# VHH binders against Type II methyltransferase M.MthZI (mthZIM), part 6

Target 1, 355 residues: Type II methyltransferase M.MthZI (mthZIM), of Methanothermobacter thermautotrophicus (Methanobacterium thermoformicicum) (p29568)
Amino acid sequence: MKTTHRIYFKNSADMNELKDKSINLVVTSPPYPMVEIWDRLFSELNPKIEETLIDEEDGLRSYNLMHEELEKVWHEVDRVTAPGGVVIINIGDATRKIGKKFQLYPNHVRTIDFFFDRGYQVLPFIIWRKQSNKPTKFMGSGMLPPNAYVTHEHEYILIFRKEGPRQFKTEEERKLRRESAYFWEERNQWFSDVWTDLTGVSQRLNHKNLRKRAAAYPFELAYRLINMYSIMGDWVLDPFLGTGTTMIAAACAGRNSIGYELDHNFKDLIESRINETLKLSNEIVMRRINDHIEFIREKNGKYYSENYKFKVTTRQEQDIRLYYPRTYKKIKNNEFEFFYQEVNPKKERQSKLNI

## First folded at step 1 (VHH)

Design d6 (framework vhh_8h5u_2)
Fold by ESMFold2-Fast, scan of step 1:
Structure d6 (fold): chain B 355 residues (1-355), chain A 122 residues (1-122)
Amino acid sequence: as target 1 above (355 residues)
Amino acid sequence: EVQVVESGGGLVQPGGSLRLSCAASGSIFSTYSYGMGWYRQAPGNQHERVAIITRGGSTNYPDSVKGRFTISRDNAKNTGYLQMNSLKSEDTAVYYCAVDTYYSGDWTYDYWGQGTQVTVSS
């Protein structure tokens, strides 16, 4: 088993490297319009945005212009997404005061509008309530009504499907689909429309004061979504790759990936993250297996996995096969191949007992 | 300051045609594209959807008017249109234009016109 991963350091408003209808899944978190840390990036893409941000009466125009820049990317996403493909966008709304006006800028609504208007099916989407140990910050007039504002604690994981349900016409495709299945208990956790168990990730800046991601999503979020909305061997696209989370999650899930990132400074960080993740990649699949074994011990499973020699809840879980990337090879400066090992739970558990 | 104004209603014979116009004005429409729809209400009946056009130009019609009515818009003029052909007595109603903005989120229309009367009779 082998997967291919490519990174293009360029603006994803032009993805000419990708053929029409070639991508099965898009998982991304774009720069958020009206969130202040992204002002510089948007202003570099369109200098009129900087002008509108200075004008205290022009917040709505800034919002519109920022979304127009994102929509150049969404047009490319639409072009490259295959029929039956899914587009997943993690996005937060922005609360911001411009001049005397404090308001929420509903980024999720504008994003829904784009894909709904282009004929995509909006699937039930996920509210991601980020866990945080930070003290609550009060907005507005404190304890005095009516000019105090509700705290903003969640983001959206928007899910769009192109043209309708994906068809699996060959026995080879149906077999891969079955092998790409998730456990019954994972399905019950992952397909909730509210996620409260995942902590948001802060990007640490180096001493060069590089930009931060206000709403960087964790590895586990990308890993779940990739397992939920693609099969092994599929091509996953992230047009706002950043630190490489989507690429690394795709590799850990046995999927190919393509990423676009405007900032060349992320190259070395992505390679570092690949090396660190490979040291722990077997632990990712072993955690899934150990969680399953513990779950099934207390439940009377009706079916059996011959491959892993444990009981499962449903017939569809009998064909699950779990792989982890053991090694990778750098083919070009921007292209990597990952090579896989199928998990062996009995061998891994026995090794731990002997140590 | 936000206004939605319908025009073009009137009396027409069965089989005839009318073109309704919907002019939207206000500060919200100077910055954003918007979706629009046409609804109608006959005396004693619930209002019903006639046509919808999205921000990107996609259209939707109920079976009662499909093939006879066409919705369109001119974004430069902030004006929408409903071309009504092969009119029937059953099309007699007050026609309302409705527009939405990015702030609603509910996909219910934020702004409605006052209505324009269409009467189909011999």
Scores: ipSAE 0.000, ipTM 0.091, lowest interface PAE 24.1, mean pLDDT 80

Design d7 (framework vhh_8h5u_2)
Fold by ESMFold2-Fast, scan of step 1:
Structure d7 (fold): chain B 355 residues (1-355), chain A 123 residues (1-123)
Amino acid sequence: as target 1 above (355 residues)
Amino acid sequence: EVQVVESGGGLVQPGGSLRLSCAASGFTFSGRSYAMGWYRQAPGNQHERVAIISSGDSTNYPDSVKGRFTISRDNAKNTGYLQMNSLKSEDTAVYYCAAGPYDYLSESYFDYWGQGTQVTVSS
């Protein structure tokens, strides 16, 4: 098994490297309109935005102009997404005071409206609640009504499907779909419309400048979504690649990927993250296996996996195959190939006992 | 190495004019998309923003100087300016030049500050 990963350091408003209808899954977290760390990026894309922020203090105009820049990318996403393909956008709303006016800027609404207008089906989406701690900052007028504001504690994982359900026309495709299945207990966890268990994967940015521009969503978030909405060998696109989270998660899940990133300074960081992740890639798959073994031990599973010699809850889980990337090669300055090994739970457990 | 340096301060009569210059070294305005601002402080008063100019040449002024002061930049000379007209005794202060990324709308976000230049408006 082999997967291919390409990175283009350019504006994803133009993805001419990609053919129409070539992408099965988009997983991305764009720069968020009206969140201050992104002001410079949006103003570099359209200088009118700085005029609305500095000269006019017009938050609504700034919001609209920022979304017009994102929508150039969403037009390209629409062009390249195949029928039956899924577009997943993790996006937060912004709370901000501009020109003495405090309000929430509802980025998720504008994003939903774009894909509705293009004829996409909006699937049930996920609220990702990032904060587990009690809020320590008060917004508005202290303890006195009515000028106090609720805290903003969540982001949205919006899920759009192009045309209708994906069709699997060949026996080969249907077999690969079965091998790409998830465990019953994973399904019960992952397909909740509220995620409160993801506190993030550590992203190490060596430069404060890069931190200001990075879209930081957890590896586990991307990994779950890729397993939920694609099959092994599919092409996953991230038009706002940042530190490479989507690409690394796709590689760990046995999917190909393409990423776009405007900031060339991310190149060395992405390669560093690939190397660190490869050291842990077996542990990612073994975590899934060990969690399953613990789960099934207390439950009388009716079916058996000949592949891994353990019981499973449903007949569909019998065909699960799990792979991890063992090595990679840099084929070109912007292209990587990952090479895989199927997990062997007996051998892996024996190796750990010897260590 | 990286710095901004003010010049052009001095003593002027009420109703007079004065032009301040802010020379940047160690970076370029045109290559770095920098915003530039002028701030002033009189004894016993808080720092006050006088003018800001964005990387795209948009300008902003408080009501106290609007219509009297004009901020500009010459990217080829790597120099910013503050043209001050119809000066009042209340304009007496030390004037500071500041520069930083153009997306920062607060004085606390400017990376580079000059040493200041004294402007005195008196008869």
Scores: ipSAE 0.000, ipTM 0.112, lowest interface PAE 21.5, mean pLDDT 81

Design d8 (framework vhh_8h5u_2)
Fold by ESMFold2-Fast, scan of step 1:
Structure d8 (fold): chain B 355 residues (1-355), chain A 121 residues (1-121)
Amino acid sequence: as target 1 above (355 residues)
Amino acid sequence: EVQVVESGGGLVQPGGSLRLSCAASGLTFSSEDYAMGWYRQAPGNQHERVAIITSGGRTNYPDSVKGRFTISRDNAKNTGYLQMNSLKSEDTAVYYCARSYGWDSREYDYWGQGTQVTVSS
């Protein structure tokens, strides 16, 4: 198996490199309107934003202008997304005082409205409460009612589907879909509408740059979403690639990817993360297998995986195949191919016992 | 150790001029990556922003000082400045400089100890 990954260092308001209806999954976290660290980026896209924020102190107009910039990208996302395709956007709301007015700017609502108005089905979405969210500062009047404000401790993982359920018309497609299945216990964890517990490959991959919002969503979040909403060999798009989390997660899951990033300075960081992740890619897949073996020991599974010689809970899990990227090749300056090895649980376990 | 120090204050007659300086050591205080501002507080009055310069170099002033005050910075010297012309008795205050993590944030990374400006005849 081989996957292809392309990065375009340009504004994703123009994705001419991509054909209409060519993308099956979008996973992204855009710059958040009205969050101060993104002010410079939005103002470079539209200088009127700086005037509106500083000279006019008009928060609503600033909010609208910032979302107009994001919506140029969402128009392109709509064009390239295939029928049955899924668009996933991780976005936080912003609390901010502009002039004399403090309020929340509900970024998730405007994002929902964009896709809902275009005929997308809004699927049940996920509230992500970050494990490390611990505000130590109080907003408003501290201990004094009624002008104190609640803390804002979560983001939204919004999920939109184009037209209706994806169809699998060939036997090859149906086989690949079965091989791309997840374990019953993974389904029970991943398809909760509240995520509060993320286990940590993400913390190790890019600790240095966690201060930057481009690194805000972790590897595990992208990895789960890609496994939930695509099949092996699909093309995953991230129009706000940043440090490469979506691309790296797609590679670890056996999916192709395309990313857009305005800042060419991220190139070296992405390549560094590829090298670091390849050293851990076998551990990611083996962790899934070891967790399954331990789970099924207690569960008393009814079905059997001939591929891996262990029991599973459901018939649909019998055809699961798990691969990890063993190596990669740089084909062009910003294009990579990953090459895969299928996991062998008995060989891996035997090697551990011999050492 | 991080230090931010304002200087250049003093006593001046109405209509006079003063140039305030804000120097930092132990951190990058003045750079294109940060907004920098000047703020003042007079006895019995609330804290007031009198000038800001954004990371992109755009400046903003309230009506009370617009046309009279000019903010600037020298990134190579890690120093900010406030040129005050046509001073009025109402400009009497302690002046502070601060680095902001955003354009128009009320919460700032670093504040100086202040420098007194007194305008009287």
Scores: ipSAE 0.000, ipTM 0.297, lowest interface PAE 14.9, mean pLDDT 81

Design d9 (framework vhh_8h5u_2)
Fold by ESMFold2-Fast, scan of step 1:
Parts: sequence; C-alpha cells; structure tokens
Structure d9 (fold): chain B 355 residues (1-355), chain A 121 residues (1-121)
Amino acid sequence: as target 1 above (355 residues)
Amino acid sequence: EVQVVESGGGLVQPGGSLRLSCAASGFTFSNYGYSMGWYRQAPGNQHERVAIIDSGGSTNYPDSVKGRFTISRDNAKNTGYLQMNSLKSEDTAVYYCAAHYEFGTSYSDYWGQGTQVTVSS
C-alpha cells in the first residue's frame, strides 16, 4: 500500500490544482469568524472587515463579511467534492462583546445554510464537548439573574453529504470497504452525536517542549472522522491545513491527502511532524488492536478474524485489515509518498510476554 | 470518561515508606499514546514531576527522588503505583496522578484530585 500527500501554500479560495469531483472526504477546521485571534487574518483577506469591526463596531456586518471569505473556500470545496463524498467541518460559535453588545455569533448556522442551500444532505452531526480538568469561569453577572450567560463548552462537527449515499460498483471497491471497517466497540464510541472524551490541546506540566503548540484540532478527532467517512485509498482534503493534523491522520489511516495552508512558515513544522509520527506510527494501530483484544476478552465475540486470529462481535469485522505507514519518500518539495506495513498483533503480544 | 483516582496518602515518619495508588478508568496503561506520571506540590514550592512511566514501561525520575521512588503499573488491575522509600520532611506535599496522551498533534492530560503525604518533621 502507498498513499500520496500534497501541500499547497496558498489561499484555498482558489484550488485550481484540484479537478472537479476528485475528493472523497473533506475534514477541516477553518479560522472561526468573530473569534478575536482570527481578526487579523480576515482583515488581511478583506480590509473592509477591520473598518466594520474596529471603526464602526458592527458585529453583525463583520460576521457576514468574514463568512463571505470562508464561503469562497466552500465554493471550491463544493466543486472538488465527488458525488457521495462527505464534507466535515469542525466549527465553534463565537461569544464576543463588540462595542456595548455581548452576544453569540452562530458560525455553525451560517455554515449549515451554505451547504443546505447547495443541495447537500445534512447528516446527524456531532457536538464536541471539550473535556476540562478545571471548572469554567462564569460569564456575565455571576450569580445574579437575568444578565448571566451560560458557559460555552462545545464545538460542532458538521457533516454534509453530496448527492446521496456513495455507491461501490466493483468487487475491488467492496473488498476495500470491508477491509476499512471499524470494530463494533469503536462504532459504539465514534458514532455518538456527543463526544466528551477528547480535549483540546494542552501541554504537559514542567515538560520542556521545543515544538510549537499543536493545533486546537486534535489528531484523534481527525483520525476518527477519516475512518468513519472514507475507505482506504480515498482522497482527503483539508483547505485549512495549519500544522498538518488532517494530513498526518489520513496517512495513519491509509488515505491519500491534499492540504492548503496560507502560511509557508508551517512547512518545516509539518515535515518535522511527519518524521516524528512515522517513528510512532505503528502505535495508533497497535492501540486499536490492544483495545480490541482487551474488549473482546470479556465479551466473548461470536465471529472470528482469520487475519488476526481473534474473536470479533460482528460478521462485518472479520475482514478488517489495519496498516501503518513505515517509511516515506519526498517526491517533490510539496509531495510525499507513504509506504505501509500491516499490523502484526502476534509479534506485539510476544514482546509483552517477554517483559 | 478518562479518570484517575489517587489513594494511599497519609502520615509517615522520616525514613519511612508509603505506597500511592492511581486507579485508572476509560483507558489502559498498556495502550500506546498514554503515559502516567506522579507530580507533587508542597506549600511554598512550585509543582514538580517526581516520576513518569510510558506504556512500554520506560521510567524517568528527577535527581531529588531517584533511587528512593519507584513508579510501576499493574495492567490487570489498571492501576499505577508510586513506591516511596526513605522519605524526608522535604517530601511532604500533595501528590497528583496524571494520565498523559500524546500522538501526532494531540496532547491531553487527565489529572487526579491529589492525595496528601505528610512526613513528620
């Protein structure tokens, strides 16, 4: 198995490198309109935004102009997404005081409206509640009604499907689909409409980390979504690539990827992360295998995986095959090929018994 | 869902021993990406890491406790331990267990509530 990964350092409002209907899955987290850290980026894309936001203190107009910039990207996403393809956008709403008015800016609504109006099916989507070890500070007037505000603790993982269910026309495609299946217990965890088990990026206490802080979009989130909504060998697109999380997750899942990133300064960081991930790339697959072995030991599954010599809960899990990228080759300054090895749980189990 | 709960703290005399336990739920210590650490904070002092163990069993300790403290795990019980020997008055602190997840760009920490260890002066 081989996968291809390309990065374009340019504005994804123009993805002319990609043919129409060439992408199977989009997984992305854009800059959030009305979240202050993104004000400069949006104002650089459209200087009128700075005028409405700073000079006029017009939150609604600023919100609309910021979404008009994102919609240039969504038009390209629509063009390149294949029929039966899925578009997944992780987006948070913004709570913010502009001038004298505090309110929520419902980014998810504007995003839903865009794809719904273009004929996409809105699938049941996921509320991602970020887990926290400390209680959230109260907003507004504390204990005093009515001017206190509920805490904002979640983001939306919006899921849109183009034209209807994907068809698998060849026996080869149907075989790859079966091999791309997930375990019964993974399905029960991943297909909940509320995710509470994933935190945003945090750093370890008193550990020196010379790396830049990771994106707020965690690897596990991208990895789950890629496994849920694509099959091995599919093309995954992230038009807001950032530090490369979607690309790296796609590679770990045996999918091809294309990413767009406006900031060329991320190039060396992404390449460094590819190298670090490859050294530990077998670990995500081994974790899935070990979690399954632990689960099935207590549950006594009805079916058997000939590939891995362990029991599974359902017939559909019998054909699961798990691969990890072992090596890569840099083909061009912006293009990488990953080469894979199938997991060997017998060898892993033997190593543990000898410790 | 991912939780760690400490137990085993208490009062001990200088030169004595104490064993802390860290019961984990929502993950197993043998899973890749997860490591477990013990941390402490004494009155007036900064937070300090005293031990860490990776899923593969590799351990690390700062010089202040090296040779006296031992971190371990029991995979069958899904429980981590900190064996503290030759305790000194300077070891008096609230001890915290934490589970760390790191893979690719994902970093997450799950902290226990802490358990008090007092070494009589």
Scores: ipSAE 0.000, ipTM 0.148, lowest interface PAE 16.7, mean pLDDT 82

Design e1 (framework vhh_8ghr_2)
Fold by ESMFold2-Fast, scan of step 1:
Structure e1 (fold): chain B 355 residues (1-355), chain A 120 residues (1-120)
Amino acid sequence: as target 1 above (355 residues)
Amino acid sequence: EVQLVESGGGLVQPGGSLRLSCAASGFTFSDSYAIGWVRRAPGKGEELVARIYPSGGYTSYADSVKGRFTISADISKNTAYLQMNSLRVEDTAVYYCARDYYGSWDFDYWGQGTLVTVSS
């Protein structure tokens, strides 16, 4: 097994490097309109935005202009997504006071409207409620009605499907689909429409002149979504790559990826993250196996995996194969190839006993 | 709930040593998480100083501290340590322990931080 990963340091409003209908899965978190940390980026894309943010009474014009910039990217996402492909966008709404008006700017609504109007099926989506060690900040007049405002605590993981369910027409494709299955207990955890077990990524770790990101999402979020909505060997796209989380998660899951990032300063950080993740990539797969073994011990599973010599809950799980990237090659400044090893649970478990 | 609690910070003279501790609760080190130590000095950006994956035995260090700092973990006590030797004035910072998901830049839980001051 080999996967290919390419990074383009340019505006994803133009993804001419990608052919129509070439992408199986999009997983991304864009800059959020009306969240102050992104004002500079949007104003660099359209200078009128800076003017409207200063002079506007209510921010609606700025909101519309920012979404017009994002929609240039969504047009490209639509063009490159294959029939049966899935587009997943993690997006937060913004609360903000501009001039004398405080309000929520419903970014998720504009995003839903774009894909719904394009004929996508809106699938049941996920509310991501981030856990936090931070104390609650009160909005408005504190304890005094009616000018106190509800605290905003969640983001949306929006899920759109193009043209309908993906078809698997060859025996090779159906075999690879079976090998890409997830465990029954993973399915029960991952396919909840509320995620409360994942915290957001710390903005404080973006150094070396990197822009801070309010919309950064954790590795586990991308890893789950990639396993849920693609099969091994698929092409995953992130048009707002940032620190490389989606690309790294795709590599760890045996998927190819393409990322776009406007800021060249992320290049060294992405390469550093690749190297650090590869040192631990076998542990990602071993965690899934160990979690499964602990789960199945309690349940006494009905079926058996001949591949890994353990019980499973369903027949479909018998064909699961788990791989991790053991090495990579930098083919070009913007292109990497990853090479894989199938996990051996016996060998890995024996190593843990000796430590 | 997940919590990380640092201890062991304080005032030391240049050339001295300190050992920081990070006690974890709400998860176990056997769950395949890594623990990192991140520091921030006033007026400077944050720096990942050291990282350990306790169940796998992997460690890594920033170039600025290689040979001086040692990270370790006690799985049975669910506690990670940062042994800091040959301390310099420029090591003065607030030190945070953080849970690191699979050695990526995905730190999801942070301690409150502990101040280390290196001065005469």
Scores: ipSAE 0.016, ipTM 0.532, lowest interface PAE 7.6, mean pLDDT 85

Design e10 (framework vhh_8ghr_2)
Fold by ESMFold2-Fast, scan of step 1:
Structure e10 (fold): chain B 355 residues (1-355), chain A 123 residues (1-123)
Amino acid sequence: as target 1 above (355 residues)
Amino acid sequence: EVQLVESGGGLVQPGGSLRLSCAASGFTFSHDYGIGWVRRAPGKGEELVARISWSGGYTSYADSVKGRFTISADISKNTAYLQMNSLRVEDTAVYYCATGSDYYRPEYGMDVWGQGTLVTVSS
């Protein structure tokens, strides 16, 4: 198996490199309108934004102008997404005081309205509440009513489907779909509409698990979504690639990817992350297998995986195949190919015993 | 033990300067981590004042400190810095060093926080 990954260092308001209806899944987290750290980026895209924020102190107009910049990207996302394709946007709302007025700027609402108005089905979406080592987050006037504000502790993982359920018309597609299945216990964990178990890679770690645990965050968020909403060989797009998390997760899941990133300085960082992830990619897949083996020992599964010689809970899990990228090759300055090896759980378990 | 340790806080007069340092111990900064400085004054919400991507190629600042504060990181020393110039009374706060795994995240998306260092700007 081989996957292809391309990075374009340009504004994703123009994705002319991509043909109409060529993308199966979009997974992205844009810069958040009205969150202060993004003011410079939005103002560089449209100088009117700085005027409305600083000179006019007009929060609503600033909010609208920032979303107009994002919507240039969403128009391109709509053009390139295939029928039956899914668009997933992780977005937080912003709390901010502009002039004398404090309020929440509901970024998720404007984002939902864009896709809903364009005929997308809004699927049940996920509230992601990040774990924190911080005991309190003060907002407003402390202990004095009524001007104290509730803390804002979650983001939204919005899920939109284009036209309707994806159809699998060929035997090859149906086979890949079966091989791309997830374990029953993974389904029960991943398809909750509230995620509280995912934290950042900088979370406080114990000495024994430092290296392996760090590699799973926020990679694990992208990795779950890619496994939930695409099949192996699909094309995954991230129009706000940043540090490369979506591309790396797609590669680890056996999917092709395309990313756009405005900041050219991320190129070396992304390549460095690829190299470190390749060292851990076998361990990522083996974690899934080891968790399954431990789970099924108590469950006494009714079905059997001939591929991996272990019990599974459902018939659909019998055809699961798990691959990890073993190596990659730089084809062009902006294009990479990953080459895969299927996991062998028996060999991996025996290796640990022989040390 | 994994921790972030801030230093460099203290009492300074308006118009003065301070340099805050954030030393990471128990882990090494890597390309998976962004670095930021968040401040909180009593009874007020949290404000992300500065952030730097791991690559060092991208920095952002709150409007309240833009032009006065500069963030930097020394990967070889596993240390981040916040240079604060032209300090004002309203800059008085506890300053926290924090790390986040994704540069494109909201102000309060930092996952690991230091203990904080107090900066008091007063005559």
Scores: ipSAE 0.000, ipTM 0.161, lowest interface PAE 15.3, mean pLDDT 80

Design e11 (framework vhh_8ghr_2)
Fold by ESMFold2-Fast, scan of step 1:
Structure e11 (fold): chain B 355 residues (1-355), chain A 121 residues (1-121)
Amino acid sequence: as target 1 above (355 residues)
Amino acid sequence: EVQLVESGGGLVQPGGSLRLSCAASGFTFSKYSYIGWVRRAPGKGEELVARISTSGGSTSYADSVKGRFTISADISKNTAYLQMNSLRVEDTAVYYCARGLYSSYKGMDYWGQGTLVTVSS
């Protein structure tokens, strides 16, 4: 098994490297309109934004201009997404005081409107609730009603499908789909519309500008979504690649990927993360297997995996195959190939007992 | 109720200039919307010649009119304009003002009655 990964250091408002209808899954977290750390990025894309931000009563104009920049990328995402393909956007709404007004800027609504207007099916989406400390920030009147504000603790993982359900017309495609299945207990966890078990990733980078451009969603978030909405060998796109989380998650899941990143300073960081992740890639897959073995001991499984010699809850789980990237090659400055090994739970347990 | 009322059409000689106005009611230009100018000539299809975001002021133009036409909006008067310079015989058409909530042309959901522009000697 081999997967291919390409990175383009350019504005994803132009993805001419990609053919129409060539992408199966988009997983991304864009810079969030009206979240102050992204002001510079948006103003670099459109200088009018900096001008409207100076006018302290002009929050709605800034909001609209920032979304117009994102929509240039969403037009390209629409062009390259294949029928039956899924577009997943992790986006937070912004709470911000501009001039005398504190309010929420509903980024998720504008994002839904874009894809809904273009005829996408909006699938049930996920509220991602992050861990919150006990902030007293931006409380209007403290403990006095009515001018105190609720804490905004969640982001949205919006899920859009192009045209209709993907079809698998060949036996080879149907076999690969079965091998790409997830465990029953993973399904119960992952397909909840509220995620409370994932914390945001702290991106501590040396360069201030680089930090402001970094996507802050965790590996596990991308890994779950890729396993939920694609099959092994699919092409996953992230038009706001940042530190490479989507690409690394796709590689760990046996999917190909393409990423776009405006800031070339991320190149060395992405390569460093690839090397660190390869050291842990077997552990990621073994964690899934060990969690399954623990789960199934407490539950009476009715079906059996001949591949791994353990019980499973449903017939659809019998053909699951789990691979991890063992090595990679840098084929070009912007292109990587990963090479895989199928997990062997018995061999792994035996090795641990001998040392 | 959304209404768009065009004015400023007429007869002009080649190389001349003309300014079209579109007075809007039922919504305000300080909110999210797009105003476009669409023309239709006998025997030709519809062509979106210019578009402006009323909230942000971003503009776009068809290749046939770039450098000659300028779209603008006056937020206080709730009125959009199309300044047409260096007019050619082939610019002869009925010009419609249209409003949409999205940047997509398909989102243009309210239309004016149109104003005739004739470029002839």
Scores: ipSAE 0.000, ipTM 0.131, lowest interface PAE 19.7, mean pLDDT 82

Design e2 (framework vhh_8ghr_2)
Fold by ESMFold2-Fast, scan of step 1:
Structure e2 (fold): chain B 355 residues (1-355), chain A 120 residues (1-120)
Amino acid sequence: as target 1 above (355 residues)
Amino acid sequence: EVQLVESGGGLVQPGGSLRLSCAASGFTFYSSYSIGWVRRAPGKGEELVARISPSGGSTSYADSVKGRFTISADISKNTAYLQMNSLRVEDTAVYYCARGYEPYYGLDYWGQGTLVTVSS
C-alpha cells in the first residue's frame, strides 16, 4: 500500500492541476470572514476589503467581499468534486464590533447557501464545541440585561454531498469500502451531531502575521472525518492546507491527498510534522484496536473478524483492515509518497496511554 | 532516548506557592508534542491538572486547579513549568510530567514523579 501527497503553494481560487470530478472528499477550514486575524489575508486577496474595513459604517460590505473571495475557491471545489463526493468545511461565525454596531457575522449560513444553491445535499452537520478556552470575560454589558451577549463557543463542521450517494461499481471498490469500515462504537461516537471531546489547538506562535492566536483544526477532527466520508485510496483535498493537518490525517488513514497553501512559510513545519507523525502512526491505529478490544469485552459481539481474530458488533465490521504509514519518501519538493504496514494486534504490545 | 525529569517538589504550608519543573531530553518542543502534569494522591486515581502545547501555546487546566495553577514552557531550555499558587491540603500528591502528541490524546513517556506535600 502506497499513498501520494502533493502540496501547491498558490491560491486555491485556481486549482488547474486538478481534473474535473476527480476528488471524492474535501476537508478544510478556510480563513474565517470577519475574524480580525484574517483581515490582512483577505485584504491582500482583494484590496477593496481594506477600504471597507477602514470605513467603520459597513461591516456587511466587508463580510460580502470576504465571502466572494472564498467562493472563488468553492467554485473550484465544486468543479473538482466527483458525483457522490463529500465537501466538509469547518467554519466558525464571527462576532465583531465595527463602528457602533456589534453583531455576529453568520459565515456558516453564507457557506451553506453557496452549496445548497449549487444543488448539493446538505447532510446533518456537526456542532464542534471547543474545550480549549473558557472565556475569562463576558461580551456586552456583563450581568445586566438586555445588552449582554451569549459567548461564542462552537464552530460548524458543514457536510455537503454532490448529487447523491456514492456508487461502488467495481468489486475492487466494494472490497476497499468494506476494508475501510469503522467500528460500531466509533460510529456511535463520530456520527453524533455535537462533538465536545476534541480540544482546539493553537497555531504556532513563531509568526505574528500568521494564525498564531486562533484555535486550529486538530488532527483527530480531520482523521475522523476522513474515515467517515472516504475509503482507503481516495483523494482528499484541502484548499486551505495551513500546517498540513488534513494531509497528515489522510496519510494516517491510508488516503492520498492534495493541499493548497498560499503561505510558503508553512513548508518546513509540514515536513517536520510528517516526520513526528510517522514515529506515532502505529500508536494511532493500535489505539483504535485497543479501544475496540476493551469495548467488545463488555459487549457480546455476534460477528467475528478473521483478519484480527476478535469479535465485532456487526457483519459490516468483519472485513476492517487497518494500516499505518511506516516510511515516506520525498519524491519532489512538493510531493511525498507514504508506504504502509498492516497492523498486527497479536504482535504489537497493547498499552492504553489515554487519560 | 526520551526522558522527562521533574524537580521542585517539597513541603509547603497551605496558601503557599511552589514551582515544578520538567526537563525534557531526547526530543524537541518544536515537534507536535504536548506536555501534561498529572497528579496522583494516596488512594486516588490519576488527575490531569494541566497540559500545554509548547509549539502552539495552547493550555488547558482541570477545574480543581483553574485560576491557581499556571503551566508554561521555555522552548529554548526544553523545559515545562507548573506554577502552583494558593496551595491546599487537597493538592498533596505525586506530580508527574508526561509527554503527549497532537495526533494522539494519550501520554506516552512519563517522569518518575515529584512529591508535593501541603501540610499545616
Scores: ipSAE 0.000, ipTM 0.148, lowest interface PAE 16.9, mean pLDDT 82

